# Ledger of designs, part 31: VH-VL binders against Nicotinamide mononucleotide adenylyltransferase (POF1)

Target 1, 258 residues: Nicotinamide mononucleotide adenylyltransferase (POF1), of Saccharomyces cerevisiae (p25576)
Amino acid sequence: MKKTFEQFRKSNLLFQVLKGPQHLECQKLFVLDSSFNPPHLAHFQLLSQTIKNFKLKDTRSHVLLLLAVNNADKLPKPASFPTRLEMMCLFADYLQEKLPQSVVSVGLTVFSKFIDKDKILHEQFVKGCSADIGYLVGFDTIARIFDEKYYHPLKISDVMESFMSGSQLYCLARGDCHLSAESQLRYASDILEGKFEPVIPREWGARIHVMQNDYPALRNVSSSEIRNKLKNGQVESLKDELPLCIYDYLINNKTIFD
Below, E stands for the ipSAE of ESMFold2; O stands for the ipSAE of OpenDDE; V2 stands for 0.75 times the mean of E and O plus 0.25 times the DockQ between their complexes.

## First folded at step 25 (VH-VL; framework fv_prolgolimab)

Design v1 (from q3 with heavy chain Y101F; at its last look DockQ between E and O 0.82; V2 from the best seeds 0.00; counts 0 for: pae O 2.4 > 2)
Fold by OpenDDE, look of step 25:
Structure v1 (fold): chain C 258 residues (1-258), chain A 122 residues (1-122), chain B 106 residues (1-106)
Amino acid sequence: as target 1 above (258 residues)
Amino acid sequence: QVQLVQSGGGLVQPGGSLRLSCAASGFTFSEYWMYWVRQVPGKGLEWVSAISSSGYSTYYADSVKGRFAISRVNAKNTMYLQMNSLRAEDTAVYYCARGEFSYAWPEYFDYWGQGTLVTVSS
Amino acid sequence: QPVLTQPLSVSVALGQTARITCGGNNIGNKWVHWYQQKPGQAPVLVIYDDSDKPSGIPERFSGSNSGNTATLTISRAQAGDEADYYCQVWDSSTWVFGTGTKLTVL
């Protein structure tokens, strides 16, 4: 994967699919911002609950694991991009196995901003076809997307209009966020009620879906928590937090987060 | 073929203890959640306990919490239910069952043992 | 904890279609699973994830789930279909069974 990653970097490409179909193969597209370090079952849970809650079980979908190679806002020391890519590919296989009505791709992009990711996906992955794109993210990502400080002097309503008009955001409420789980669950309705106007247009509330976490056992699972357990030798519990393929990978490569 | 063979059970006085066993074969035992479900004769099904594939996580119905203990030894392909402080209302046929995943989580039971009768009576 | 309500009994004539319902608040947002239990036997999974069938289950068994009601449908009912049927869902940290329905084939 190191060579593959380096090849991408040297190619000056803005986007590349490294695994799975090269283009969108169905109308429904789920995009996971896959800066996973590592990927874990709560990520799959988000996708699973989305499918469940919106009754998409019998709907053919395309799942794209998308890694941005220039994400500089991550505080934890990440595994190398090639290592993350390896885990993403393993996770993709896992998803493909668990989602028989879906096709799974792994992609790389140089863009860290969602508006840029969305643009390049429309240009190079969707290829002008009709698509229903859902971005599966954490609430911290949603909060960041709608934080005006990142857009000054421009307005969020102007900059994100194209993105929000063609996309939906899916999220699981978490207890380790700056907002309470209750506040997270009300976030979309608050937007609809105009509580964030004029910064956030109220109509965008209909495009944001914050869901309750149905599985208590996965509510506290995070990449950082997993890394800490791995570091501390608490590996037994990781079997309940990780796909087996990821678990095996981490057990055999314990120093990847050092 | 998947098989779950149960043992243990029987007659016990209130306050007594019993231990049930479930021996699994025909699949990779360590990769599956396992369950106990009980049924009062002539009545419906009631989930009793669950244990994760690793054995690290356990779950109990409120009716048995603090009295029952589920465990597993993956090397022996066997799951156990230690039942303490038994009550008359615990009288039931107890089934061992294998959990299967609905996407990210085990939600249903695809294979069942033959059942074991537990009778709590003075 | 959700309560899954099933009719106590359902009767169907031989060769006709039987429908067994399972009611619950917003059950349509959950996966519903169904089990068949004949007298003196362990339950057998007949439907999972609302509408999927395990291997060996006849095609005349089908399931649906929407709103507040899940339904098990048994077309072309046979004498061997006479049994108790239970719906089941996952909810938080609990696996919940319906109250059960006795299906009689006339």
Scores: ipSAE 0.326, ipTM 0.767, lowest interface PAE 2.4, mean pLDDT 92
Fold by ESMFold2, look of step 25:
Structure v1 (fold): chain C 258 residues (1-258), chain A 122 residues (1-122), chain B 106 residues (1-106)
Amino acid sequence: as target 1 above (258 residues)
Amino acid sequence: QVQLVQSGGGLVQPGGSLRLSCAASGFTFSEYWMYWVRQVPGKGLEWVSAISSSGYSTYYADSVKGRFAISRVNAKNTMYLQMNSLRAEDTAVYYCARGEFSYAWPEYFDYWGQGTLVTVSS
Amino acid sequence: QPVLTQPLSVSVALGQTARITCGGNNIGNKWVHWYQQKPGQAPVLVIYDDSDKPSGIPERFSGSNSGNTATLTISRAQAGDEADYYCQVWDSSTWVFGTGTKLTVL
């Protein structure tokens, strides 16, 4: 992955597919945007609950694993971007085996903001297909996306109109957030009722989907928690939190988070 | 050829103890969650206990919590159920079962042992 | 604890289609699994994840799940299909079996 990442860095490309189909092949696109440091079962849980809750089991879907790389590619640990890309490719193989009707791609982008990711994906990945993009995100990401302080002095209603017209957001409610799980589950209906107007147009509530977390044992699984366990040599529970291929990779490469 | 071969069981007085064993073959035992499921004669199936592939996480039905202990020794390809403070309502056929994932969480039981009868009576 | 309700018994004529239901609040949001159990034998998995079939299970077995009801369907019923059938889910905190249905092929 070192060569591929360095070629991307030296290029003027804004987006590149590294594994799987180069363009959208299905009418439904799910984008899993994460640091993947490492990938884990809670990433898969978010995808699988979305498939279940929206009755997509028999629908051929395209899944894009997307990593944003910023200008500071030498940030302190965790794992380097080439190492994360390697794990993402392993995770893509795992997902492809578990979702044989679906298609999985791995991609890289320079953009960290969702409006920029959405624009580049519509331009370069979707390429003329009439398809909504479904972003699989955490609730803290949804809260940031709709917090007007990140867009000041621009109005969020002006900046986000294109994104909300062509894309949807899916997340799992969590009990460990500042906002209670009950309030998170009401978030979309609160928007539809106009409670956040004029900042957030009420019609946008139809594009946001917060789901109950059906697997409480996975709610505390995170990349940082996994990295801490590995650093401290507490590896016995990691099989419960990781696909086996990721577990084996980490056990055989314990220094990648040093 | 996945096989789960059970041993243990028998007649025991109320308040007594038994230890059930489940020996696995034909698959990589350490990669699978394992389960105990029981069936009272003439009645339906009831989940009893689960243990994660590493053995780190254990789960129990409320009816047995504090009295039963699930364990595994992956080097021996064997799972156990230690049953203490047995009651008449624990009389059942006990099955060990191999768990398999519904996507990100283990939800169903794809292979079962032959069953072991436990009878709790005076 | 939650209960998955099944009819006590279902009868089907040889060669006809049997349908066994499993009722639960919002069961359509859960993956439903089905087991066949013949007298004196251990259960055998026949359907998992609502509609998926393990290798070796006949095409005649199918499953569906929506709303408050999951259904196991056995088309072209054969004498060998006589058995007890159980549905099962993960219910947010525990593994739960249905009450069981005795299928009789007439």
Scores: ipSAE 0.691, ipTM 0.863, lowest interface PAE 1.6, mean pLDDT 89
ESMFold2 (binder alone), look of step 25: mean pLDDT 93; pTM 0.948

Design v2 (from q3 with light chain G28D; at its last read DockQ between E and O 0.69; V2 from the best seeds 0.77)
Fold by OpenDDE, fold request of step 29:
Structure v2 (fold): chain C 258 residues (1-258), chain A 122 residues (1-122), chain B 106 residues (1-106)
Amino acid sequence: as target 1 above (258 residues)
Amino acid sequence: QVQLVQSGGGLVQPGGSLRLSCAASGFTFSEYWMYWVRQVPGKGLEWVSAISSSGYSTYYADSVKGRFAISRVNAKNTMYLQMNSLRAEDTAVYYCARGEYSYAWPEYFDYWGQGTLVTVSS
Amino acid sequence: QPVLTQPLSVSVALGQTARITCGGNNIDNKWVHWYQQKPGQAPVLVIYDDSDKPSGIPERFSGSNSGNTATLTISRAQAGDEADYYCQVWDSSTWVFGTGTKLTVL
């Protein structure tokens, strides 16, 4: 994987699929964008609850695990990009087993902004096919997407119009955010009611889905939390937070986060 | 083949204690959530308790919280239910059950033990 | 405190189709699972995740979940189908069973 990543880094490629189908094979595309440092069951939970809540069990879908590798001149921390990609590939195999109606790909891109990710995916992955794209992210990511400070002097409504018109955002409400879980759950309806006008167009509320976190054992799971437990020797509890393949990988490679 | 064999139970006075056991075979025990479900004779099913694969996470119905304790020893492929401060309303057939995943979460029970009668009576 | 409501009893003629309903608020946002229980026996899973069947369950059994009602359908009812049937869901913090339905085959 190190060689593969180096080849990508030395190339002028903006996007590459490292595992699974090279192009979109289903009308429904789920893009799971994360640092995957490491991947964990809360990532799967987000996908799982999305499928459940929107009755997509019988809908064929393509799942793309996407890693942004911008600023490749700087060393990523704590795990290296090749290490993360290895874990992502294991996670992809896990998801493929658990999701018989889906195909799973692992991709990497140099873009960190969603507008740029979306553009490159349309150009090189979707490639003109009819697609219903859902981005699976944390609420903090959604909050950043709609923070005007990142766009000034440009308007969010102008910059993100193309992205928001062609995609949906899915996330789980969490208790470790700047907003309460209740506020998070009302975020989309608040947008629809025009509470964020003119910064956020009210019609975008229909494309944002904040879901209740229904799995108590996974509610507090995060990559940072997992790394901390691993560092502190709390390895047994990680079995409930990780796919077994990821658990085994981490147990046998404990120094990857040093 | 998957098999769940229960033991324990019986007659006990109110305020007494019992311990139920469930021995599992035919599958990798440590990879599955395990459950206790009870049924009052002639009545419906009621979830009692759940324990995660590792045993780290446990869950209880409100009706038994503080009185019942679920545990497991994966090396022995056995799950237990310690029942303390038993009440007449705890009288039921108790079933051991294996949890199966609906994607990321164990939502349903695909295999059941034969059941054990617990009778709480003065 | 969630409640899954089932009819107390359903009757079906031999060879006909039986339908057992399970009602609940926002049940369409949940996956519904079904169990069959014969007298003196442990429950047996017959449907999971709304409509999927475990191995060994006859094709006559099917499930659906739409609106506020999940339905277990038993086609070409046989005498051996006479039993109690329970729906079940996961609800945020608890595993919830329906009230149960006694199916009689006439």
Scores: ipSAE 0.887, ipTM 0.937, lowest interface PAE 0.5, mean pLDDT 95
Fold by ESMFold2, look of step 25:
Structure v2 (fold): chain C 258 residues (1-258), chain A 122 residues (1-122), chain B 106 residues (1-106)
Amino acid sequence: as target 1 above (258 residues)
Amino acid sequence: QVQLVQSGGGLVQPGGSLRLSCAASGFTFSEYWMYWVRQVPGKGLEWVSAISSSGYSTYYADSVKGRFAISRVNAKNTMYLQMNSLRAEDTAVYYCARGEYSYAWPEYFDYWGQGTLVTVSS
Amino acid sequence: QPVLTQPLSVSVALGQTARITCGGNNIDNKWVHWYQQKPGQAPVLVIYDDSDKPSGIPERFSGSNSGNTATLTISRAQAGDEADYYCQVWDSSTWVFGTGTKLTVL
């Protein structure tokens, strides 16, 4: 993966698919945008609860694992982008096995903002298909997307209209956010009732789906917690937090987070 | 060929103790969550306890919490249920079962042991 | 403790279709699993994740889950289908079985 990542970094490319189909093959697209440092079962939980809650089990779907990278000289810590890409490819194989009716791709982008990711995905991955893109995100990401300061001097309603017209946002309520889990669960209905107007148009509430966490034991599974357990030698629970292929990779490469 | 072979049942007085065993073969035991499910004669199935692949996490039905202890020894491919302070209502056939993932969480039981009768009677 | 309600018994004529229901509030937000148990035997998984079949389960077994009701359907019922049937879910805190249904094939 070092050579493949170096080639991308030196290129003028804004987006590249590294594994799986190069373009959208289904009318339903889920984008899992994460650091994947490492990928874990709580990433899959977000996808699986979305599939269940929206009755999509028998709908053929395309899943895109998307990593935002920078083209700087230094690789970010703790794990390098080539190492993350290796784990993402293992995770893609795992997802393909668990979702045999679906198609899984792994991709890179230079963009950190969702409006830019959405634009490049429509231009280079979706390519005119009438797909309603579902972004699988954490609530912290939703809070940032709708924070007016990131768009100044433009109004959020002006810059986000195209994104919100063609996209859905799916997340699980979390107890470790500024807002309580109860407030997060009401967020979409609060928008629909106009409580954030004029900043956030009320019609956008129909595009935001905050789900109750039906698996409390997975709430505390995070990439940072897994990395801490590895550093402290507390590896006994990691089999229960990771797909086996990711667990094996980490146990055989314990220093990648050093 | 997946097999779960149970032992350790029998007749015991109220307040007594028993240890049930479930010996696994035909699969990589350390990769699977394991379960105990019981059935009172003439009644339905009741989940009793679960243990994660590593043994790190354990779960208990409210009816047995504090009295039963699930454990496993992965090197021996064996799961156990220590049952203490037994009551008449604990009389049942006890099944061990292998768990399988419904996507990201283990929800269902794809292979079952033959069952072991536990009778609590004075 | 949540309760998954099943009819106590269901009868079906040989060669006809049997339907066994499993009722619970918003059960269509849960994955439903089904087990067959013949007298003196351990349960056998026949449906998982609402509608998926393990290897070796005949095509005439199917499952669905909508609203407050999950349904196990057995087409072209055979004498060997006579058994007790249980639904089961993860209910956000524990593993829960339905009350059980005795299927009689006439």
Scores: ipSAE 0.739, ipTM 0.880, lowest interface PAE 1.3, mean pLDDT 89
ESMFold2 (binder alone), look of step 25: mean pLDDT 94; pTM 0.955
OpenDDE, look of step 25: ipSAE 0.547; ipTM 0.845
ESMFold2, look of step 27: ipSAE 0.675; ipTM 0.864
ESMFold2 (binder alone), look of step 27: mean pLDDT 94; pTM 0.954
OpenDDE, look of step 27: ipSAE 0.760; ipTM 0.900
ESMFold2, fold request of step 29: ipSAE 0.716, 0.677, 0.705; ipTM 0.873, 0.863, 0.876
ESMFold2 (binder alone), fold request of step 29: mean pLDDT 94, 94, 94; pTM 0.954, 0.956, 0.956
OpenDDE, fold request of step 29: ipSAE 0.854, 0.789; ipTM 0.926, 0.907
ESMFold2, last read: ipSAE 0.726, 0.481, 0.670; ipTM 0.879, 0.778, 0.863
ESMFold2 (binder alone), last read: mean pLDDT 93, 94, 94; pTM 0.955, 0.956, 0.956
OpenDDE, last read: ipSAE 0.842, 0.814, 0.861; ipTM 0.922, 0.915, 0.927

Design v3 (from q3 with heavy chain A50Y; at its last look DockQ between E and O 0.63; V2 from the best seeds 0.00; counts 0 for: pae E 4.9 > 2, grease 19.3 > 18.9)
Fold by ESMFold2, look of step 25:
Structure v3 (fold): chain C 258 residues (1-258), chain A 122 residues (1-122), chain B 106 residues (1-106)
Amino acid sequence: as target 1 above (258 residues)
Amino acid sequence: QVQLVQSGGGLVQPGGSLRLSCAASGFTFSEYWMYWVRQVPGKGLEWVSYISSSGYSTYYADSVKGRFAISRVNAKNTMYLQMNSLRAEDTAVYYCARGEYSYAWPEYFDYWGQGTLVTVSS
Amino acid sequence: QPVLTQPLSVSVALGQTARITCGGNNIGNKWVHWYQQKPGQAPVLVIYDDSDKPSGIPERFSGSNSGNTATLTISRAQAGDEADYYCQVWDSSTWVFGTGTKLTVL
C-alpha cells in the first residue's frame, strides 16, 4: 500500500477506491468513516447491529470503508496511512466473509470535513444512483458535525440541509465519551423535541440513530485501548476485540504504533 | 456432527462444590462462544454464564456471580463450570450450549449438551 | 426485565396446524428464536432470527414476528411434535426465555 498511497498523494485526486467495486452497486450504502488505527470488532459491531436493528440481514448492501488523509490534519496516533490501508483491506476481507451478500469497497479521500466527504462520495462513488446512505460514525463525530465552530459564519441549518435530507447517521452509545451513554441515547429525541433549536432543526432528529450497545464485551473497545494493550504485551484479551486477521497482523508487526 | 457431552453432576450438600464439564466435538471449538443454561425440573430455562471463544471474557447471571466460574481449554475442546457455595436454589439440570454467530452477534443456542442434574440438598 | 409470555398449553389435531404465541413489548423489534424440548431431553433449536430454520428442521415449522407477538407455526402436526416450546430473545444484557408452551397432539 506504500506505493499506492504515494501515487494518490502525488495526484490531484480527491477520492479513490483502492479495493472492491469502484462505484456503488446496491440500493443501500453504509459508509464507515474512521481512522482504522487499527480496525476492530467495535467497527464491525456498529455495522452488524445497524443491519440487525433495521432488519436488513437479507438485504444486499454496499459497505465503503473510508479513510481521510489530509495534510493539515493532526494525526496523534502512530500508524502510517499505508499501514492503515493494509489493515483496512484485511478488514474488508473479514467483512466480506461475515456478510457474504454484501459488497465491500475501500476508499481514500483528502477531505476531513464530513460535508465535503459526503459531496465527493455523491459525485464520484454514488454517481446519481438513488441510494439509502447510512453513515456509521462514533458519537464524537456526531458532536463535531453539529458544532457551530466548523461552519462559522454560516448557520448549520443552511449548510447541512441537503445532507440531512438524504442521509442517515448511525452510532452506538459508548461509555468512554464525555457525554454519558444515557445522554447519547436521548440525543435524537432531544433534537426532535426542539431542545437545540434554532441551531439544529428539530426534523433532523429523525436522521440520527444512537443505539444501545448490545454486547458488553465491545462497549469500551477503541483503537487507543487496543494500542495500549499491544504496547504493554497484554495480547490475550485482544483476541476478543479484533478480527483474527487484524490480530495476526498486529502481533507480527508490533512496531507500527511506535 | 456437532456433539456436546456433559459430565460432573450429582448430589451435593449446601455450601459444597461441583465442577461440570462439557466436551465438544464435530466443530472448531475455539471459534465459538460457549454457554451454560439451567432448568429447574418442571420449569423454564435460565441463562447462567458464557465465555468468549478465546476464554478471556467471562460473564455471569447475577444469581451466580462470585460463586460460579466458567472456563475453557481450547486445546482439549472442553468447557467447565466450577460451582462453589452451592445453594438449594441452584438445583437444576445444567446444559452446555454453543452460541451461533449470524449477521448479528450470537443471540441463540444452536446445539445443546444432554444435560447434567445438580441436586443441592442436605 | 422483559417478560416473554406464552400460553401454558396448546392442543392440535393430528394433521392440523398449531400456532404458539410469544408476547412481549415491541418483540417485533427483536430477533426471536424457538426451541423444542421433549420430555427428558435437551432443547432443540427449531427457528432462529424470527423465521429461519436450522438444517434438519422440517419445512412444516415456520415462524413470524411483528408488533408485540411472535408466532411459531407447525403445519401438518405429527405425534412427534408433542413437546414443550420456548421462545427466546437477547435483550442487550441477557437471554430471556419465554414461559413455555406444552403442545399436545390429539
Scores: ipSAE 0.336, ipTM 0.725, lowest interface PAE 4.9, mean pLDDT 86
Fold by OpenDDE, look of step 25:
Structure v3 (fold): chain C 258 residues (1-258), chain A 122 residues (1-122), chain B 106 residues (1-106)
Amino acid sequence: as target 1 above (258 residues)
Amino acid sequence: QVQLVQSGGGLVQPGGSLRLSCAASGFTFSEYWMYWVRQVPGKGLEWVSYISSSGYSTYYADSVKGRFAISRVNAKNTMYLQMNSLRAEDTAVYYCARGEYSYAWPEYFDYWGQGTLVTVSS
Amino acid sequence: QPVLTQPLSVSVALGQTARITCGGNNIGNKWVHWYQQKPGQAPVLVIYDDSDKPSGIPERFSGSNSGNTATLTISRAQAGDEADYYCQVWDSSTWVFGTGTKLTVL
């Protein structure tokens, strides 16, 4: 994976699929921001619950695990990109196994912003085909996307119009966010009610889906928590938090987060 | 073939204790969530408890919380249900069951034990 | 916690089609599973994930789920199909069973 990553980095490519179909094969596309350190079952739960809640079991979908190589915003020391990529590929295999109606791809991009990710996906992955794109994200990401401070002096409503017109956002509420879980769950309705106008257009509320995690045991699972458990030798509970393939990988490579 | 063989149960007075066992074979026991489901004779099914594959996570129906304890020994391919402070309303046939996965999570029960009768009576 | 409502009993003539319903608020948004239980026996899974069948289950058994109703359909009913049938869903760390339906084959 080191060589593969280095090859991408040395290339002038803005986007590359490293695993799975090279282009969109289904009308429904799920994009998972896969800067995971590590990926865990709550990430899967987001996708699984989305499919379940929206009755997409019988609908063919394409799942794209997308890693941005320019992720400067994470304070914790991340695993190396090659290591993350290895875990992503393992996770992709896991998803492919668990989602027989879906095809799974792993992609790299140089873009960290969602608006840029969306553009490059439309240009190089979707390639002009009609697609229903759902981005699976954490609430912090949603909050960031709709934070006016990142757009000043431009308006969010202008900058993100193209993105929001063609996409939906899916999220599981969490207890470790700056907002209460209750507030997160009401976020979309609040937008619809105009509570964030004129910064966030009312109609965008219909494209944001914040769900409660149906599995309480996963509500407090995070990559940081997993890393801490690994560091402290508390590995017993990790089997309930990780796909087995990821668990095995982490147990056999305990220094990846050092 | 997958098999779940139960043992234990019987007649006990109110306030008494019983321990049920469920021996698994024909599959990798340590990879599956296991469950107890009970059925009052002539009535419907009620979920009682589950234990995760590792045994780390357990959960109970409100009706048995604080009184029942589920456990497993993966090396023995066996699951247990310790039932304390038994009540008349706990009288039922108890089934052990294997959870089968809908994607990553067990949502239904694909294999069941033969059941064991627990009777709580004065 | 959702309540799954089933008819107490359903009767079907030999060779005809039986339909057993399971009602619940927005049950169509959940995966519904079905179990067959004959007298003195443990339940047997006959349908999972709304419409999928385990190995060994006859093609006569089928399932559907939409809106507020899931349905177990048994075509070309046989005497051996006489049993209690239970629907079941997963909901917020609980496994909820329907009230059960007794199917009689005439």
Scores: ipSAE 0.300, ipTM 0.750, lowest interface PAE 2.5, mean pLDDT 92
ESMFold2 (binder alone), look of step 25: mean pLDDT 90; pTM 0.897

